# Designs tried in a protein design chat: VH-VL binders against Transcription termination factor MTEF1, chloroplastic (MTERF1). Part 7

Target 1, 262 residues: Transcription termination factor MTEF1, chloroplastic (MTERF1), of Arabidopsis thaliana (Mouse-ear cress) (q84x53)
Amino acid sequence: AGETSDTGILFREKLIYLQDLNVDPHKALRVNPSLRSAPISSVVSVETLLSSTGLSRPAVGRILDMFPDLLTSDPESEILPVLRFLSNEISISEQDIPKSISRCPRLLISSVDYQLRPALTFLKTLGFVGRDTITSRNTVLLVSNVERTLIPKIEYLEEGLGFTREEVAKMVVRSPALLTYSVDNNLVPKVEFFIEEMRGDVKELKRFPQYFSFSLERKIKPRHRLLKEHGILMPLSEMLKVSDGQFNHWLLELRLRSAERR

## First folded at step 5 (VH-VL)

Design X86 (from B07 with heavy chain S54K T104K; framework fv_bepranemab)
Fold by ESMFold2-Fast, scan of step 5:
Structure X86 (fold): chain C 262 residues (1-262), chain A 122 residues (1-122), chain B 112 residues (1-112)
Amino acid sequence: as target 1 above (262 residues)
Amino acid sequence: EVQLQESGPGLVKPSETLSLTCTVSGGSISSYYIAWIRQPPGKGLEWMGTIYYKGSTNYNTAVQSRVTISVDTSKNQFSLKLSSVTAADTAVYYCARVPYYSWKGYLYFDYWGQGTMVTVSS
Amino acid sequence: DIVMTQTPLSLSVTPGQPASISCRSSQSLLHSDGKTYLEWYLQKPGQSPQLLIYEVSNRFSGVPDRFSGSGSGTDFTLKISRVEAEDVGVYYCMQGIHLPWTFGQGTKLEIK
């Protein structure tokens, strides 16, 4: 007459704990099968560590739901080094640590030695130092692989557009989001439109690298077509920096002035 | 219910290495840290260091160059080694549980072992 | 290091009377999470220390209602509303906010 092992009861308790955090247990088990045998104390330790940074309970739950591998991570050897890296090597203030993590949860599953520190070193060579240093807003750059992601974007700007490394460095420091954009899906289509349709000089892209932050279909193309239709030529910054309402008003004003001068 | 038990040699000669063991029962060692705290006769409490079951440690700067804390997960045991001991190291040594609470080290000691007396004398 | 200073160093109380122990920290113990990491421990004669109060005012499991903690920033107080014979011992405050964790020098409570 053996008693049924209460291992199933412990497993159910773990699932209930995950549900309370709004973590999908079925998705978590599918993504992280080792969760089945991990003690509930491991999950509690991870949740406690993340909450101690100032993250709200719902925020912690969303992070754990997004990256279930964290549920079986060792807090001291796998998570804490990331938090200390952000605080000590990047010098993100204590109050901004939760914001940094919320904006880029992937930081928590990234190796300090093999991903975060190499990326920081590379970014520093581009000019992310001093007043342009990495902050809570730019930590997404740290989770990008240097060789497979960051260097190809730099090379596209150098080789594809004929810019020097120094010129490219100045562009990305001025517009860090450039390093997050897809070469094939974002940079190339916008460059082709600029050269072929707008008949622009690529040197203007060095002066206004924010060009790449604007929607090609919803902003760049419509505004260019309106300007071309009315025979108006202007710098990219003047064309793109204003709201749709301001642009339409300005265009109307120019049309009225043109009629007046007849 | 978590229980901690210290053991050690009782007497250590000056300049030698002191070795103490803390055995944990009644709970999973993966859910908390173990700290070592000492108390010289007639004096107050001094935190020496903490360890997580996978081996990460924090040490008090005052003893950092001489102290090593380690863990043997197969025996549910933590050890403290203190090198180059002097009469000033004569104390009762405690191990205590530290719940994992904060990445900043904002922790407290909720359960303590009974303590083991160590005398450093020739 | 954060220095923890207790006053008085010793106190004699008649059973049934109140007792009050003060603790002052050299730096604020308030964390950015809004919590203050100040604890009180009691060490009875011949015994190991035991946790009485954590986060300034929260009684640990099994601690009698006659013990209460209060304070903020750098100034903290432990009160015993009616001292009993079993309360004899040395009381220590401790900060758990910054490494190294540090204790006050202790306050010895004696019965008259």
Scores: ipSAE 0.000, ipTM 0.423, lowest interface PAE 11.0, mean pLDDT 85

Design X87 (from B07 with heavy chain S31R L107D; framework fv_bepranemab)
Fold by ESMFold2-Fast, scan of step 5:
Structure X87 (fold): chain C 262 residues (1-262), chain A 122 residues (1-122), chain B 112 residues (1-112)
Amino acid sequence: as target 1 above (262 residues)
Amino acid sequence: EVQLQESGPGLVKPSETLSLTCTVSGGSISRYYIAWIRQPPGKGLEWMGTIYYSGSTNYNTAVQSRVTISVDTSKNQFSLKLSSVTAADTAVYYCARVPYYSWTGYDYFDYWGQGTMVTVSS
Amino acid sequence: DIVMTQTPLSLSVTPGQPASISCRSSQSLLHSDGKTYLEWYLQKPGQSPQLLIYEVSNRFSGVPDRFSGSGSGTDFTLKISRVEAEDVGVYYCMQGIHLPWTFGQGTKLEIK
């Protein structure tokens, strides 16, 4: 049970409060059992802190619904340090804090000392400094564990592809999303296809690291098969950056040139 | 609670390689750094280097050319090897734990081993 | 390298009286996160060093409230409000902001 009141009235008030925020009370209680005994004032203080950043009530509700553990977090010791880290160490402007949180709500459940600051320090060693510093647009990089997630990706690119740390750092700074992709589910299959089927030179991946942002099954493979069928070679960036309509138009033009040559 | 214990040869001859082991018990070494700090007799503390359990290291530039720190996760052990020892390397050697939150200079030593005395003498 | 300088190098205190140890760094220990990475360690005779204070003024777990740290930038102080016999030992300040991590030369506290 763990209810604060014998009559259940305080618990019911809590359920109504959650429903008003569009937070699913059943899911919240299942995910965060400590919510049952937490005083409503504690839950309200979390909402108040998040709203004080400029987040709309519906946005706060969506965040709390996504991460119900926040409903019983201590605002001063668990949430405020994250907000201060974004403001003071990353230097995100006051008006951009809500955007940063909305784009990456996981920041709010991430430890500053054990997750966010170690990630920032590591990213700085890769070259996320000066004009390439972490901003509100790429705070998602801060929620990845350095040892378990970021380092294995860097090591895969270094050791698996024969790149130097400096070369990998340049790739990652140019395409930060690269650090968000799974080695086993994203990087490895795309590299194998590029080398084995496309007969690509890995040096092209250093020039166009955005290759890894495209769907292997829905974009890379279909477009390569069309080019191969017609005997056409195309730079990786031209192959992948364009819309389906633009690709088809370009393919048609190249086919017409080939036909005229015959 | 976690405990750290150093072990070493006690006596090493000049020009030889000093080998020390730090054994961690009472907890997982995952997500922790281990640092090596030494103290010559009657003198202060000198940080030598730090290793993360994955093998990443930072060394004090004063000993960088001679020191190697390694980890064996299967034995919960960290080792320090110091080559070409001289009388100046005579010291008590400590291993100490650093919480996982910094790579580069924002760390403190929360728990220390008891230390092991190393004398470099012929 | 950041040089850490302690004063005095030794002091003798009558039990129950206060003690004060100063630590000065060759450059600021203030990080861009607003925190100052200055620590104090105590090494009792024949024992390993133990953490007393981290981030200038935060007492580590189990450290008596008679110990307090203060300071900012490059100038730091450790105070013991009422010295007890068990407080005898060598006190070290340390900076944890820049590699290599460096300690002060130590201050020996003795009872009169």
Scores: ipSAE 0.000, ipTM 0.359, lowest interface PAE 22.5, mean pLDDT 84

Design X88 (from B07 with heavy chain S102L L107K; framework fv_bepranemab)
Fold by ESMFold2-Fast, scan of step 5:
Structure X88 (fold): chain C 262 residues (1-262), chain A 122 residues (1-122), chain B 112 residues (1-112)
Amino acid sequence: as target 1 above (262 residues)
Amino acid sequence: EVQLQESGPGLVKPSETLSLTCTVSGGSISSYYIAWIRQPPGKGLEWMGTIYYSGSTNYNTAVQSRVTISVDTSKNQFSLKLSSVTAADTAVYYCARVPYYLWTGYKYFDYWGQGTMVTVSS
Amino acid sequence: DIVMTQTPLSLSVTPGQPASISCRSSQSLLHSDGKTYLEWYLQKPGQSPQLLIYEVSNRFSGVPDRFSGSGSGTDFTLKISRVEAEDVGVYYCMQGIHLPWTFGQGTKLEIK
């Protein structure tokens, strides 16, 4: 029976609703000031749309907590276009939409026209077509800015390693995670180690771009050290693709065989 | 009952921009997409692009550099502009509805306009 | 781009006899959702195309049950159990799984 103009009661109801979703209401209000005056029906509409995709209530809450601007988004003009883009242009199945969003919630705050479609177009020019098309597993590539993020990584591989654009394109199609790695914190240290310590031929990086997916400190350096200690040279793929147990067993067998020759 | 009606110039000169309009009546435009499909005389069908009432578009890569589809929601009108036309763009141009249920969408053309003939000739 | 190839390019049938049209796609049309996005359209002389069948085998509203679609993967068939005069026209298959959406080249059905 309260007045519709009793903003204190309406505001408190909104806070309770957010708390039930495990959304931090103080963080949400700080990040999204519009939430203070927005009707609760707007928040409910967003939650309803996200839940209708198959997302669990806790998953919806986590997304809204992560991106409070969504709480006041217009579902039809700001959220539905992303869902339709995933379904119509990427051809992600209805049942995989929740997985795609859960893996990359940033999709929901990304402009289709200014971010997602330009990124898709750019990725297609690199060879993400046919069998290598973008799927629910690699939609994270769509939320990276082409000019600010993707192109600089391509240019580093071209100019830093002396590869052609076509050679780099083949590398990133074979190892898409390469486009998610930091140039300064991931690519450069791994390239320097490969050239300086491993005395590797950079052409091998074109043949095995998955090199960049392995931890420098926990896998690359320790395995190289063991191989160097025993005077063993081997391709990166043989060095890095096996489990720690398999690598250690193989190394033990090789050492045992060497001992037999004495 | 959804009805679609195309209108256009009939004759366009080479190198000019072709402009076509599709007027939609019946039903909520937020419940479906509108697609443009063309058919050169005696040949098959070619999808050109699709638009949602919010302005979101998809284009066929074959014409992507030349085609623009837009919407005027106040008039329920969808427009196709095709720049730098040549004789190869001579065709009947159709607009068609792509039905949509919630966000899942349906990927077929269920109702078509009657088509408008466009001849590109000097 | 997915290429859609129809056979035959034309066929003539006596009224009341069956007709069969084949459509082959260059890639599988099976989506990860378990659906196959293949449609059939009919364009009668001087008219706009009309939807006959969607998702391989589902008849669109008002389409007679003499029309049936079947197939999977890359090979699809449209069958008309008993051809009538009103069935004359060009039949097109279409894939709606990947952009750009593409049509077959068409099959012209004529009455003898």
Scores: ipSAE 0.000, ipTM 0.368, lowest interface PAE 19.1, mean pLDDT 84

Design X96 (from K17 with heavy chain M100V, light chain S28D; framework fv_bermekimab)
Fold by ESMFold2-Fast, scan of step 5:
Structure X96 (fold): chain C 262 residues (1-262), chain A 122 residues (1-122), chain B 107 residues (1-107)
Amino acid sequence: as target 1 above (262 residues)
Amino acid sequence: QVQLVESGGGVVQPGRSLRLSCTASGFTFSSYGVHWVRQAPGKGLEWVAAISYDGSNKYYAESVKGRFTISRDNSKNILFLQMDSLRLEDTAVYYCARDVYEWLDTGYFDYWGQGTLVTFSS
Amino acid sequence: DIQMTQSPSSVSASVGDRVTITCRASQDISDWLAWYQQKPGKAPKLLIYAASSLQSGVPSRFSGSGSGSDFTLTISSLQPEDFATYYCQQYNSFPLTFGGGTKVEHK
């Protein structure tokens, strides 16, 4: 036949190249059907550009496996603008570009004009400036849509908890991960548990916004139930900041003392 | 002394249902979270499902979600795993295992049962 | 889901050898990692929790180290009863995940 690039030798060369990068070829071809017709040189040019930033071959492979659409992207018009944005507008050093991409591969499939730059501008209004500026550690914030994702989260914290925009901005700067959490699946259930079961004062959430980074089912509920059963009140930060090992050890000591007193 | 004893395993047909039980003794069952962990013949360990001490929280591995249901009867000290729409890939020894500390979902296990084998006729 | 990669898949050793097993998490799991020992036909046995805490009754020749994403189980002087398969397990978040196992076998 010889009509498509996914036949015979051409298809085999493409499969071998993907497998050498540890990219799942079945998933890649399913997610990106245009990969069937793309010449291998096009795929190689994407890998070459990403590797030129300092990303290791395994790291490039993981990124391409996560986002197979990148395999057929034009390096100069679709990928390079993102890299230049990180260097020139975020001011990430060239040596830290690989770290930024590894921490948030989604940056590479995000539009500079319609996503990254608007998000950066919005985040600056919240206080991500100076010592709290966006760096390679928190570029994940840039991939969230301002109108559909970021603003609704800010509005939930303002209106749902009765905080001012200034207070919410301070919370978010202290715990940037807040902007990555789902309102319905993360924030609301944790707020409801804090108010209804823990009888907490919402003002404590302003002082410890990291509360929302802990698992409701895995950490918050189990530790609260234990403290409640022993009649112990403790600050939210002390309750949640210790590892399971440390909490379990403390719990065992407390339980032994309780039994000795009986 | 702490004991966990699984039962209910056996030879089953694909697409059918099976219910596993784990009977606990030697500790206050109602105070501990308990889990199901499976191991295919000659393969590694795979976590399947968990239930909190009071039964209010249930967790499932993606591969079994919608097909398996975990439950417990604290009055009888029994943990259950209802397995519906069984597939060949569900072939394994199924262990029940206990969280290490009371009331805390530790997610690591100090006591395990002996396991019960689930296989398919062919 | 957090993927746990264990290496090596098998190691040949003699009594008295120092054996080292490595476990790598696909993301930061702090110190929420346990190690188990499994002998053929038996249920697993807890050796180490919180990455480095030795379970009661486990011999001191077993030790764990690491934090974040890279973890190591060390047996300082292998004994005859230590020939077994070893598994790491993260308990940072659900679903709970195990490493693929490392079989420690006779040289």
Scores: ipSAE 0.000, ipTM 0.379, lowest interface PAE 19.4, mean pLDDT 86

